# VHH binders against RNA 2',3'-cyclic phosphodiesterase: the designs that were tried, part 17

Target 1, 188 residues: RNA 2',3'-cyclic phosphodiesterase, of Aquifex aeolicus (o66967)
Amino acid sequence: MKVVRAFVGFFTSKSINEVAERIKKEVDLKIMGKWVEPQNVHMTLQFLGDITEAQAIEVIKNLQEISKKNIPFRIKYKGLGVFPDVKRPRVLWIGVSEGANKLTNLAKEVARLNAKKGIIPKNSKNFVPHVTICRIKSYDRKTLNELLRKYRTVEFGEDEVNKIALISSTLTSVGPIYTVVEEFYLGG
Below, E stands for the ipSAE of ESMFold2; O stands for the ipSAE of ESMFold2 at other seeds; V2 stands for 0.75 times the mean of E and O plus 0.25 times the DockQ between their complexes.

## First folded at step 13 (VHH; framework vhh_7pa5_2)

Design y6 (from x3 with D33Y T50D L100T; at its last look DockQ between E and O 0.46; V2 from the best seeds 0.00; counts 0 for: pae O 4.7 > 2, grease 24.9 > 24.2)
Fold by ESMFold2, look of step 13:
Parts: C-alpha cells; structure tokens; sequence
Structure y6 (fold): chain B 188 residues (1-188), chain A 122 residues (1-122)
C-alpha cells in the first residue's frame, strides 16, 4: 500500500511569506540552516505523517465537512520563538496573536474528525499556532538571544484564513516538495 | 516498514564506557535527523542527544554533555552513541528515535525501537 507524507494546513500570504528571507539576511551567517522559501511558508493545523491513499480520501472528506462549518477569520502574526527550547533551538518560528484561539479550535476539529477514522495525529502535543521560517543547523547564541528579544512583541503582518488543504510533502536531498492534494474554502 | 534496532547495551561500572548502535531500515536514513532518548527506571522519557541528517551538527542534554558523543554513518544506515564516564544515573533503557522531517514541529519522534538496556552499577 502506497503511503503519502501529509499535513493539513494552508500557505501564508505575501504579508508574511518573505519574513524568513528578511530574517535570514538580518542574521547573516550567524544562524544557519534550512530557511523556508516564500512559496513554502505555511501554517500546519495537523501533521499526519505517513498516511495511505485511503486515509487521504477520508481526510479530504473531513476537510470538506469542516470547511462548511467555519467562516473565514483574521489572524495576526507576532513574535519569534524556537522549538523545543532555547537550549536546543531546532526550529525558528513566527507566532500568532489575534486569531490563535480560532486556529486552535480549527486544529482540534480536524484532529477529532480524523481520529474517528483512525487517523491519529503525529503531533500529539498541544497545538501551538506557529509558522516555521528556519530549521536551524547552527547558531551563534548571542545572535539568537538578541533576535528573540528584539522580535518578542513585533507584529509581522496578518492573513485571512479562508481555506484549508491536505498537503503532501516529499523529502528530497535538497529539501521538501509540497503538493496541494485538495483544498476547500471556508464557508463553502 | 520503518525499523530501528538498538544494540550495545550492557552492565558497566561507574566511570566506564559503552558504545550504542542503532541499525535503521525502511526509509532513507540520510534525510532524517536522529535522536537518542532514554527512560530511567520509574521515569518518563528523557531526551539525550540529536544529530542532523548530514552528521555535521550535534546537540546534547546538559546531563550528558562532554561525556556522550552522537554520530552517524549514512553509508551503513547506522546511528551511534559513545558513552564515556558513565554514572549510576545514566542507567536506563536507551532508544534510537527518528525525528520528523517537517518544519513547524518541534522535536517529534515518529518512530523508535525497542531500546537497549544500559546499567551502571557499583
């Protein structure tokens, strides 16, 4: 049985999708890693991991149902953070201020419907709305600390969340390739 | 499909050394970050060390830094943990874990093996 590596989410708008390149330039070579290209900047609502084509069909049905029960809403992007923590900064991300609760509720709806079909989320931790901009390989500690402090309260932009999608990813030697499998507009 | 098999555990006296190995199969090993995680008796999982897909960047928990060395051989699909200056508190079941390759997820392990026991006794 064929397996597709996938997540549920959406790609960000122009207001935020170039922030990774701006911050990459600001830190110069003092934070190095796989910086996310503008076209790949996205919000993940649920990471599914490896799912079968049959499971993907069920997820698509669930997303269609969810899209009918939700209307578009605004989110505002604010602040920078790292995962898992500042002593081991592996992922640099942009946070969400306005609309974080609605994103969380949407992610919970996705997880609940998929769980009814035996599709258990691979990100079993509590959902934290965020947008990854770099998977860090190396960093200067002072530079990272100053960056996080500088941007703690900075607002980067906003998006209207008006669609959700099943997105597949393929890891290659040069990075991930994302393909929209199916998308649904909220309110439809 | 994805399989991780740990080996190299055993009993050792305090101050001794062990080398753990993890044989990986069923996926393209060189595309993934890998980790060692341990579970001491009666305790939950504790992260020990990470290594990036190329092997160029390594990270360690404070409790093992300077004593443990993580490495990988992508040609042999094998992850290693060299453990020196072992202490009784290092006694645990040690797991090899595959990190997810997706941005936006912290250190999430989507597969690990059965573990190999390390016992450090007086």
Amino acid sequence: as target 1 above (188 residues)
Amino acid sequence: QVQLVESGGGMVQPGGSLRLSCAASGFTFSYYYMSWVRRAPGKGPEWVSDIDSSGDYTYYADSVKGRFTISRDNAKNTLYLQMNSLKPEDTALYYCARDTGEYGWGTEFDHWGQGTQVTVSS
Scores: ipSAE 0.264, ipTM 0.594, lowest interface PAE 4.4, mean pLDDT 86
Fold by ESMFold2 at other seeds, look of step 13:
Structure y6 (fold): chain B 188 residues (1-188), chain A 122 residues (1-122)
Amino acid sequence: as target 1 above (188 residues)
Amino acid sequence: QVQLVESGGGMVQPGGSLRLSCAASGFTFSYYYMSWVRRAPGKGPEWVSDIDSSGDYTYYADSVKGRFTISRDNAKNTLYLQMNSLKPEDTALYYCARDTGEYGWGTEFDHWGQGTQVTVSS
């Protein structure tokens, strides 16, 4: 039956949407890979992987419930990091300072309700709030280390988290295309 | 239900070559990054190589760079590892593993195969 690759999250506002393009220009080809386009910059609260239409309906119901029990909150974007670690940097990301605990609690609530419907998290329960800006293919080690040190304490902007969504992805020859399946505004 | 089955391991002399395969089923293979991880006797898991969902981007541990080549065939739901110029320190149980997401998580893998043994000795 019909299966869609999906996650729960939200797209970032204009505050940081273009940071990936700015950093890409700054490193001038010394860090290469798939840099995230402004319209694709997002926060993931839970990656779902492949889900059926029936599972998507259950996730949507859970998001509606969660949206009623949470109010909008501010987050501040600060610092750069990599996953899985500096020795194997595959994902370059922007971190969160203010509001990180609220994002973590929201992600835990999403995972808990989905688990009750048999939609089990695909990974460990650890959530690290972050916004991916590049899937790294190759890099100059000196350039990457200097970049991480330069931006360790830099604040990139802020955002108001006022909605959550089920977002699907479709692979194309130039990368994923993201589609909002359903979204809900926080506010009770 | 996710299934990953490795094959192609064996005994080789130093300098030899092997080609590992991993047959995937129970999920949309083309949506996932895939990895090879190895476990040498008495050691914990060591990451070897990654490949993105399309096969366009590959990544290698320093210890295998230039000797190993990861690839995938999304039409056959199969992951490969070509291992050349093998050394005794490459002796390990080799697993294929599924990466958990695009950009969203820092943890590496949520499913593993049973592994295939590679032994490099005279």
Scores: ipSAE 0.227, ipTM 0.561, lowest interface PAE 4.7, mean pLDDT 86
ESMFold2 (binder alone), look of step 13: mean pLDDT 85; pTM 0.856

## First folded at step 14 (VHH; framework vhh_7pa5_2)

Design z1 (from x3 with G101D; at its last look DockQ between E and O 0.52; V2 from the best seeds 0.00; counts 0 for: pae E 4.6 > 2)
Fold by ESMFold2 at other seeds, look of step 14:
Order: C-alpha cells, then sequence, then structure tokens
Structure z1 (fold): chain B 188 residues (1-188), chain A 122 residues (1-122)
C-alpha cells in the first residue's frame, strides 16, 4: 500500500516564525544549510515516519479524541540548541521553557493512543520540545559555539498551543513540503 | 519497497583497507541523506558517517575521521565507505542506513540493510 511521511504537531505563530531568517543573516554564511522558511516553522509532538493511509486514519481518530480532552496552554520559546550533539550538529533549534511539561504530556498521550492502534512511535523514547530553524550542511565551529552561548538565555517569543494536526512531509531536493492532513482544536 | 544491500566486508590485518558498497532501491536515492552505522559484538549501534543527499557535505564520527571516506553515486543509487588504516576497534557489522531529515526524535534512520561484516585482526 501507499505510504506517506508524517508527523503530529502544529505550526508556530508569526512572532517566532522569522527567527531562522534573522539568525541566518547574523551568521553571514558561516553556518550554511536549509534554513526553515517562516511558513514551515513547527513543533513536532510525534514523528511517525512512513505510515499507510489506514494508519493515518487511526492517527486522525486519536487526535480528535485527544483534542476533546485537552485545553489550550501557553508555551515560551527560549534558547538555542543542536541535535544530535555539538560534535555532530545537524539541526539547530529553539527550545521551550514555560509549558515544556505540558508539551511533553501531550506528546506522551499522542504516542500512547497511537501505540494502542499498533502504530509504533518513532520518538517515544526521547521527546525534547523544540522548533527547528536550520538543517545544517556546513558550519564554522567557532561561529556555532558563539551563537549557542549568545542565545542561551534569549527568549524568542511565545505561543498558545490550541490545535494539533497530522502533517505530511514530502521530501524534495530543496527540502520538505508540509501539508496539513487533518487538524483539531483543543478544548472543543 | 525500500531495499539497502551492503557488500565489501571481510577480514583484514590492522592498517589495511576495505571499500564497502550499499546498493539502494525502492526510493528516490538522491533525495535522502545516507549513513553508515556499525555494531560491534555486544554493543548497540554506533554512527560512523553521513553524506548529504547531493554528496557535497560529509560528516564523520571522531573515531574514524581522517581514515574513512564516505561517498555516493546518485546515478547508480550506490553509497560507499572507503575504510583506510583499519584498527581492531573497527571490527563490526556495518549497516547502510537511510537517514531521516528529522533529527532529535530518538530514531535517526528509518531503513537499514542486513549489514556486511568487517573484521580487523592480527
Amino acid sequence: as target 1 above (188 residues)
Amino acid sequence: QVQLVESGGGMVQPGGSLRLSCAASGFTFSYYDMSWVRRAPGKGPEWVSTIDSSGDYTYYADSVKGRFTISRDNAKNTLYLQMNSLKPEDTALYYCARDLDEYGWGTEFDHWGQGTQVTVSS
């Protein structure tokens, strides 16, 4: 059967969406890669990988259930980090301070319900709330280290988490294209 | 269906060289970063090297940097690992892996081959 690459999450607000462009200008080509366009800036609650259409339907049912049981909550964005680690920086991201616990609980509930339907969560072991701003291709080590130090305590903005979605990802030569498959407002 | 088939492993003496190959099929190879991962006896998987989808950027674990060279031929859907100056600690089952474009979720790879054994001993 046909599969789609998908995740559960939500897109961020305007105030945080342009951080990637600002930092890209600041580093002036000393960190190069796929800097995330404002319309693509998002929070991932569970990365699903390749799933079938039947699995997607089950995820959608689970998200609808979860949306009825949860109310909107505030999160604050703070600090920069890298994955998987500073020796292998592949992803530059913005962290979460306020609301990180609520995001973690929401991600665990998504994973739990999907697991009950036989959809094995790819990220159940290590959820770290974050917003990716660059998929790094090359970097000057000094510049990256200075950037991480400079932004350690900087607050970038905030969001109200008021919806969750199943989002598909189509990988292209210039990066992913994201499409909302289905979304649900919390506290409906 | 995604398939990754490794070859080129074998037994060599310390200081020797091997070239591993990985034949890929069932997906658009040129759209994916690709990695080599190894598993020594009794240990979990250890990332070795990654090459980006275009082949322009390469990344290496500190333990292999300067000795191993990752490359790809997108026209032939093939990933390579040139292994020089081999050491006994390089002994492992080497896997070709399709790298995810979503790092930090506890799963970096979504498809693996069967592996090819590399043994470095005196």
Scores: ipSAE 0.328, ipTM 0.644, lowest interface PAE 3.5, mean pLDDT 86
Fold by ESMFold2, look of step 14:
Structure z1 (fold): chain B 188 residues (1-188), chain A 122 residues (1-122)
Amino acid sequence: as target 1 above (188 residues)
Amino acid sequence: QVQLVESGGGMVQPGGSLRLSCAASGFTFSYYDMSWVRRAPGKGPEWVSTIDSSGDYTYYADSVKGRFTISRDNAKNTLYLQMNSLKPEDTALYYCARDLDEYGWGTEFDHWGQGTQVTVSS
């Protein structure tokens, strides 16, 4: 059986897609890891993991239904944070202030419809709106704490969330390659 | 099909050592960060250690720093955990796990092995 590694989401606008490179330069190697390239910066609503082509078709049908039930909405990108916490920072991310509840509701709807079709990713967790900019490999603790403090209330930009997509991911030796499998515009 | 198979567990007295192995198949092992996670009796999963895809960066829970060493051999598709100075609180079922990267928020994994039991007692 042929599988594809996929997620439901959308790519961010150019307003924030270069933040990872800017922050990488600012920390000057004191936070090292997999920094996200501008073309790869995205919002994940649901990570699906490895799914079959038949499952991908069902997800696409669900996204089409969801797009009809939801209208476009504005989100504002604000602040930096880490997961799981500052003692074990693995993921450095940009947060969402305005529109976070709407993103959360959209992600819950995606998960609900996919679950009705038996598409329940292993080890999935509750959705927290965020945009990953670095998967941290090593860091200077003082530098990280200062970075998080400095950017806690900084607004990086905004997007209108007007579409959702099924996006496939292929890992290579130099990083992921993303392909939009299918996308749908929200019908407001 | 992704498969992760742990081995090397057993019974050992406090202060002893064990070396765990995890054989990986069904994916390009060298592309993924890998972790050891343990589950003590009656407890939920506890992250132990992570090694990046190249093997150059390692991370440890505070409870195991200085006693455990994670390593990998990308040519043999194998992950290792050298466990020294073992304590009764290290008793657990130990799993190797493939990291979800940016989708899993740094502590989430998309594939787990069956686990290998480590028991530390007198």
Scores: ipSAE 0.238, ipTM 0.594, lowest interface PAE 4.6, mean pLDDT 86
ESMFold2 (binder alone), look of step 14: mean pLDDT 85; pTM 0.858

Design z2 (from x3 with G106S; at its last look DockQ between E and O 0.84; V2 from the best seeds 0.66)
Fold by ESMFold2 at other seeds, look of step 14:
Parts: C-alpha cells; sequence; structure tokens
Structure z2 (fold): chain B 188 residues (1-188), chain A 122 residues (1-122)
C-alpha cells in the first residue's frame, strides 16, 4: 500500500465524546447525516489528505520534535458552529474557547515543519479549532438556526491537550476506521 | 503535481443542456471532496456545487438547485456537472476545484483547473 489518507490530531476525552449522540437525539430527524460515534470524536490540527509511507515517516519525525518543544495545556469546548458557512452547512462542530490560540499555534507549527519537508497541504493560516460531530446530508433550516443559537454560549466540557498523533482513516460501510500510526506526548 | 482539467463547455441557447467534465491527476482523487466554482464576467467566484469524496453527499447553490447535477467517477478520476435548463445567468467560466471547505481553513479550494467557458445566449 503506497498511499494513506491521514491527518494530524488527537482523540477527545470522555468529557465531550457523547455530545454528538445527545444532539442527534435532540434534533430528531430534522438534521440528518453521519453523526460521529463517541470513539471517533477528535480534533484535527492538519488534514494531510493522501500521503506516501515516506511522507508519513517525515511527519512522524516532525511530530516528535514538536512534542519535545510543547507542554500540555487546557482547552474548553464551547458552542456549536458549521462549515463552510451557515448558507452551506456541510459539517456541524463543537468549538473551543479557552486554549484556542494554543491549538492554533500548534497547528501552525505542524504545518510549517511538514511544509519544510515538502508535505504541503494548503492549510489555512487562520485555523479554526473544532471537533466535528455530524456530516450533514440534509437539514431543516429553522431547526439548525435555533440549535446554533441555543448552544452559542454552552460549555460542553474541557480537555488537557497532552499528545499529538498521525492518524490514518479508512471509510467502511459501517463508518470510518481510524488507526493511530504514531503518537507523542507533549512535554518531552 | 495536482492537475485538474475541465472540458465540455460551449455555446448553448437558453433552456439547453451541457455536461462538463474534469480530469484529475497527481493525487488520490477518491480522498477529496470536489467542487464546481464559476466566474461570471466582471464578478468574483461563485460556488456552484460540491460532492463528497465517496459521491454520496451532494450540495448545490440555490441558483442551480434542481437544474444541475454533480457526480464523480472515482475509478476514472473524473468529476462531472450535468447542466440542464440553462439560463443566460449561468454564463461563466466554470472551474473544477479540490475542496477543503469542511475543515474550516481559509483556503477552501486548494487547487483548481484552467476553467471551461459556458455561454448561454440567443
Amino acid sequence: as target 1 above (188 residues)
Amino acid sequence: QVQLVESGGGMVQPGGSLRLSCAASGFTFSYYDMSWVRRAPGKGPEWVSTIDSSGDYTYYADSVKGRFTISRDNAKNTLYLQMNSLKPEDTALYYCARDLGEYGWSTEFDHWGQGTQVTVSS
């Protein structure tokens, strides 16, 4: 196998991993799509798309270096949003309040080091920290708008960001399978 | 490197149809969402339609909904746009684009082709 679909990130703690199921139940069938299973809830720092084994090796080296230069930090999960925008909602996500700047800086460092090694996904310099909970197929506009307003200031939980990983994904008929290729704890 | 090559544009009367295609190479096509974006004369880019990597989820701008159909063939690395009931307002240069919009980064479309011209006039 020469190419894998991959991203850099980490899985969330139990504090928020069941939010997708709660919100799916609250909206009933008025927002339909693929709701993220608790075990799959994660933070993406950089989507890499398709990478070779050689590229994966370089990403792993970069993550090891980044982990040595960073210490764990707290984040707070707050609010709901959509991408790309409210007129074209494709994904529903949980946002970050406290620690968003530190996540953004971490994502920028990951992208910078990978770009230096010729792994240049065109990631935004204006990274928006988020945790996807649903890929939307169809929705009732009123229901979605009211959901976003209701949860704008709601805190869902918090995490300590203490590790970063290279994660590969394979979509199957029963959902995605995520494989941690390599992970590193911060503070090394 | 990533290459996207559009074709199938042309001149057509109002009410007519065209089928656009986009040949993709230099990347694993099936890993990426894909979009059609158009530029009318003197205007900025306007998103038209998106299809997810598997082809199961499709999205349309209100202005084209019900008239245009996006599709993809991952075995042939090709994206399509079937355009029916064309209107003069659909006149534009149509681009095939690799779509990262679901990730919320400011670079929504990281690669696009040269475009293919669609002209709807009497």
Scores: ipSAE 0.603, ipTM 0.812, lowest interface PAE 2.0, mean pLDDT 88
Fold by ESMFold2, look of step 14:
Structure z2 (fold): chain B 188 residues (1-188), chain A 122 residues (1-122)
Amino acid sequence: as target 1 above (188 residues)
Amino acid sequence: QVQLVESGGGMVQPGGSLRLSCAASGFTFSYYDMSWVRRAPGKGPEWVSTIDSSGDYTYYADSVKGRFTISRDNAKNTLYLQMNSLKPEDTALYYCARDLGEYGWSTEFDHWGQGTQVTVSS
């Protein structure tokens, strides 16, 4: 039985996909790592880890059900943050202002339905909507602190969330390759 | 079932070295970031080190940087921690943990083992 590394989410629109390149240029090598290429910029609603083909089928069925119950909605991208925290920055990400609650509710619904199938029974009460722009390898602490402060109130763009997908990834020496396994448009 | 089994702990004098191992099974090891977390007597958990799923990116707590080296062998499903220049304050139960911290969810470590005891004393 084959497994794949997968998540539930969607790729972002062009309005935000160039932000990683702009921030990379601004920090001028003082924050180094893998900066996300435009075609790979995405929102994760649930990381599934390793799943089987049978589990993928069940996730797909759940996403179809969820897509029928949810209306497209607007989100606005605002601010920068790091995970897991500023003392241990491993990823740099763009946050969400408008629509963050709707994204959180969607992620909770995805997690609930998948948990009923025993796929990924996790409690995700503190979901933080975000779009990763860099996996940090090394950084200058002053530069990172100044960057987070500078961008606290900056809006980077907006998106209409109109679909959700099961996305698989394979890791290569130059970064992940993402494949949409199945996607569903949200219903009106 | 996710299983993480630590080994390589023991008694060592200050300035000594130990190499911890963690055997992983029940999941696709190469898909996950992995961490070492330690718990000293009477204290809460303290993050020690993280290595990303590919092994390219490593992270260390300030208290161990320069003395400890995290590594992984994805072909053997094994995580390692090389500990040099050990100090009495490194005495703790050391846990291997599966790390979800890059996703920002409240469950940073979703699975961990029973731990292996490291004791640094004369």
Scores: ipSAE 0.588, ipTM 0.809, lowest interface PAE 2.0, mean pLDDT 88
ESMFold2 (binder alone), look of step 14: mean pLDDT 85; pTM 0.860

Design z3 (from x3 with Y57W W105Y; at its last look DockQ between E and O 0.78; V2 from the best seeds 0.00; counts 0 for: pae E 2.6 > 2, grease 24.9 > 24.2)
Fold by ESMFold2, look of step 14:
Order: C-alpha cells, then sequence, then structure tokens
Structure z3 (fold): chain B 188 residues (1-188), chain A 122 residues (1-122)
C-alpha cells in the first residue's frame, strides 16, 4: 500500500516567494543550508507525515468541508525569526503579523476534523504561523544576529489566503518536488 | 506503528567509547530527521545530537561536540551514535527520537524509544 509524505497548506504569492533568494545573496555564504526556491515557498497549516491513499481521501473530504465554512482573509508577512532560537538556529523563517490568529484558527480546524478520522498531526500542537526560507546548516553568529535585528519589523508583503490544499512531497537529490493533490477555494 | 529500539549501552570507564544503535520501523525512515536525547537521573531531557533525513547535516550540543558522532544508514533503517572520550557527566539514559524538524520548531519529537543506559564510572 502506497504512502505519501504530505501537508495541508498553501503556496505563497510572488509578494514574498523571492525573499529567500534575496536574503541568501545578502548574507553571501555566511549562512549556509537548504534555501527554499521561490516555487517551493509555502505556509504549512498541518504536517501529516506519511499518509495512505485512504487517509488522503479523508483529508480531502475534510478540506472541502472547511473551505465551505471559511472566507478568504488577508495576512501580512513581517519579520524574520529562527527556530528553535538564536543559540542553535535550525530554521530561518518569515513571520506573520496581520491574520496570524485567523491562520491559527484555520490550522486548528484542519487538525480537529482530521483527528476525527484518526489522522493526527505530525507537527507541534503550539502552531506558530511562519514561512520557512532556509534550513540552516552553518552560520556566522554576527551575521545572523544582524540579519534578525535588521528585519525584525520589516514587512515583506501580503497574501490573501483564499485556498487550502493537500500537498504531497517527493525528496530528490536537488530538493523537494511538491505536488498539489487537491485544493479548495475558501468561501464555499 | 512507529517503533524505535535503542541498543549498545553499558558500563565504561572514563575515556572509553560506546556505539549506540537505534532500529527504526513502522515509518519511512529516510524522510525524517533523527535525534539522540539523554536524561540523567532526576534531570530533564537534554538534546545531544541531530542528523537530517539525508545524513548530510549533523548538529551537536556543545557538551558533546568533537567527542560524539551521529550517523544513519537509511538502507538499514538504523541511527547510530559513536561516543568517544566518555566522561562521567555523559552518564544517562539515551533515547532515539524522531525529530519533527521545522514542524516541531527544532525542539519537538513525536516518538521516542525506551532508551539504553550509558554509565561512565570507574
Amino acid sequence: as target 1 above (188 residues)
Amino acid sequence: QVQLVESGGGMVQPGGSLRLSCAASGFTFSYYDMSWVRRAPGKGPEWVSTIDSSGDWTYYADSVKGRFTISRDNAKNTLYLQMNSLKPEDTALYYCARDLGEYGYGTEFDHWGQGTQVTVSS
């Protein structure tokens, strides 16, 4: 029986999808790792890990129900941060200011419906809206601290969150390939 | 059903070496970052080391850097920790953990083994 690595989320608009490349150039090899290509920049609402085709069908049904009960909303992208913290940064990300609570509520609704079908999230229960731009391998401490300070209050752009999707991934030697399995527009 | 089974612990004198193994099953091992976490008696968990899903990127706590080497064999679904120059402060129950990576914000694990005891004493 076939399984796929999947998440529920959406790809960002062009408003921020080039930020990773700009920051990569700005730091000039002082922060190295797996920088996210523009076409792969996305918001994750729920990471599912490995799911079966039968589970994917149930997730799709749940996303359709959720899409009918939610209307589009605006989010604003603001600031850079790291996970878990500046002492051991593994992930560099863009934060969300306006709309963060709505994203959190949407993520909780996705998790609730999937849990009713026995599909338990493989991500933190303490959802923090963010967009990953680099998985960090190595870094210069001064460069990272200056970068975080410089961008703390910078607004990178906006999106209208108007759809949610089940997205599968395949890891290749040149990075992940993401495939939209099914998507639904909010507003019914 | 996700299963993680550690082995290779034991008693060793200061300066000695041990190699821990963790056999993984019930999931696609090569898709996940993996970590070693240790817990000394009466203390909370302490992160030791992480290796990314491909095996190309490794991370170490400052207390073990240069002495411990994490590795994985994705064909055998096995995680390893080579522990050299062991110190009494390394005494702990060592757990293999499936690392949630960015989805656990770099600090969360969703599955743990039962642990293997490492005791460093004279």
Scores: ipSAE 0.437, ipTM 0.728, lowest interface PAE 2.6, mean pLDDT 89
Fold by ESMFold2 at other seeds, look of step 14:
Structure z3 (fold): chain B 188 residues (1-188), chain A 122 residues (1-122)
Amino acid sequence: as target 1 above (188 residues)
Amino acid sequence: QVQLVESGGGMVQPGGSLRLSCAASGFTFSYYDMSWVRRAPGKGPEWVSTIDSSGDWTYYADSVKGRFTISRDNAKNTLYLQMNSLKPEDTALYYCARDLGEYGYGTEFDHWGQGTQVTVSS
């Protein structure tokens, strides 16, 4: 049985697609890792892991149902953060201020419908709306702390969340390749 | 049906060395970061080391830096931990864990093995 690595989510607009490139230049190699290229900047609503073709079909049906029940909404991108914390920073991300609760509710609905089809969430933690810009591999502690402080209240832009997709990923030697398997526009 | 099977534990004197292995199956091993986590007697789990999916980037807890080396062989679906200069405080059950990385918010593992015991005592 063929499987694919997939997630449910959407790609961000140009308002923040180049933030990773700008911050990479600003830190001048004092934070190193896999910086996300503009075309790959995205919001993940649910990571599915490895799913079968049959499971992908069920997810697609669920996304179509969800898209009909939800209308587009605005989100604002604000601040930088790290996962899990500044003592062990693995992921540098852009946060969401306005619309974070709507994103969380959408992610919960996706997870709920998929769970009815036996597609269970991979992690135990509550959903945290975020956009990854760097998978950190090494860093200077002072530089990271200064960066987080500088950008804590900075607004990077906004998006209208108007579609959701099933996206597959293939990891290559030069980074991930994302393919939209199926997407649906939100709207009544 | 992810499986992770640790081996290579045993009893060793302080200052000694051990090499742990973890055989992985049921998933595309090269797509995942992998970690070693240990549980000492009477303690909760403690992260030891992480290696990224490609093997190019390695990370260590302060307590093991310079003594332990994590590595992987993606062709053999195997994770390794070379442990040198072992101390009594390294006594623990050592687990191989599949690391969710960003999708686990940097802290979550979605699969781990049964562990292999390492005992450092004279």
Scores: ipSAE 0.478, ipTM 0.743, lowest interface PAE 2.0, mean pLDDT 89
ESMFold2 (binder alone), look of step 14: mean pLDDT 86; pTM 0.867

Design z4 (from x3 with T107P; at its last look DockQ between E and O 0.45; V2 from the best seeds 0.00; counts 0 for: pae E 2.8 > 2)
Fold by ESMFold2 at other seeds, look of step 14:
Structure z4 (fold): chain B 188 residues (1-188), chain A 122 residues (1-122)
Amino acid sequence: as target 1 above (188 residues)
Amino acid sequence: QVQLVESGGGMVQPGGSLRLSCAASGFTFSYYDMSWVRRAPGKGPEWVSTIDSSGDYTYYADSVKGRFTISRDNAKNTLYLQMNSLKPEDTALYYCARDLGEYGWGPEFDHWGQGTQVTVSS
């Protein structure tokens, strides 16, 4: 059976799509890697990994039901962080202040329903709402530490979360190509 | 269903080398980052190295930098760890693990095998 690489999430608004370029210029090659292009900036609620067509159909059904039970809400983007941790930074990301609880609850609901269908276990104890801006290859530790401290309280913009989608990705030589498989607006 | 089977461990003198392998099955190997994690006697798990899904990006714990090299062959569904200049402190059970550390939710490693024993002694 056909398998695709997929996640549940949404693409961000124009207000923060170019933050990666701004930060890239500021660090001036002292943090190197794959900086996310504006059209690819997104919020991941659940990484699904490899799923079959049958599993994708079940995810789509779950997203439809979730969309009926939730209303749109505002989020504010604030601060920078890294995953998995500051000793092992692999991903640089923008955090969320306002609306973080609602995003976390939405991600938990997505994970719960998909886990009932055997699609990736519902283990969201460590969920941190975030938007990736760089997949780090190499970095200067002092530069990274200073960047994280400088931006701790900086707000980058805001978004209205009004839809959720199943998105597939295909890695190409020039980076990932994302395809919206199906999306649903919150609140009907 | 997901299976990770490590091999290549053994006993070696200090300063020696070993190459570990991990055969992966039951999932699309090329979609996932992979890691080596070790557990020394009396200690909890210690992250050793990570390689991204494409093999382009590698990461190492400070204790192994310059001595260990992680690699993968996506056509063979196999993860490798070349270990050079081995020290008694490297003695541990070595696991390969499927790595979800980039995503900020769930466990960092969601599957790993039984491990392969590496013993560095005279």
Scores: ipSAE 0.606, ipTM 0.818, lowest interface PAE 1.9, mean pLDDT 88
Fold by ESMFold2, look of step 14:
Structure z4 (fold): chain B 188 residues (1-188), chain A 122 residues (1-122)
Amino acid sequence: as target 1 above (188 residues)
Amino acid sequence: QVQLVESGGGMVQPGGSLRLSCAASGFTFSYYDMSWVRRAPGKGPEWVSTIDSSGDYTYYADSVKGRFTISRDNAKNTLYLQMNSLKPEDTALYYCARDLGEYGWGPEFDHWGQGTQVTVSS
């Protein structure tokens, strides 16, 4: 009861939140798993794991400070990738082209301020801006390789990054439920 | 709060079998994928096997496929690894790990046990 599972991030706009459904249809069950529902499509800047309510308050204070120091910026969604790699794909995701460096810098700021409060980042090394569309359970290797090549240069849409939030997740038998705990608009 | 306790390791001759157990507490076990990871002498961590939260999907490293079987009992909050046809190269400290790899966040495993030693030698 004293602990909440949380991350810092933002939900995507309608420009790309339907991509998971379109790709799910295209692969026709040759890639199976937990495809992300449109309302759950999001960008994670820092996964916090299990944090106390006291830690959540500190994160909220840090996000308010960060929001004042940053202005909105544009990002472009491009390409598909997998984690950890194509030989052991667990996560299918949409990448970022324009604005990727700004997202990375924002994630570094979040991690730095939280670390000053003893909230150790779970993803401090090798941050890759991405939006998860499928948590893969089984796949046909040829289908996956062809999909990654087909979409290598495809642009899926754009977003304006204009807010950041502390988002809690409650894992249930049917998947995660996300709740915005607090959010702040960039640029005051 | 999260605790993972491995047991069942020991010494065995090549060709033998062992069954490892991992008792989980401090979290809702049935909501998480679970993995076995091993560390052999002189080598870094090596992923061995993963089972999804429901138990319906299992995955194995090529080096153990066909010889090892991962399973879970969500009613008992326990993860298992049945190891058959053991080889000297399977000698390692075996860790039970809570698996977050499907979420695409940095650390693939966020909690590990202390490990249980498996030694395969003549």
Scores: ipSAE 0.373, ipTM 0.671, lowest interface PAE 2.8, mean pLDDT 87
ESMFold2 (binder alone), look of step 14: mean pLDDT 85; pTM 0.861

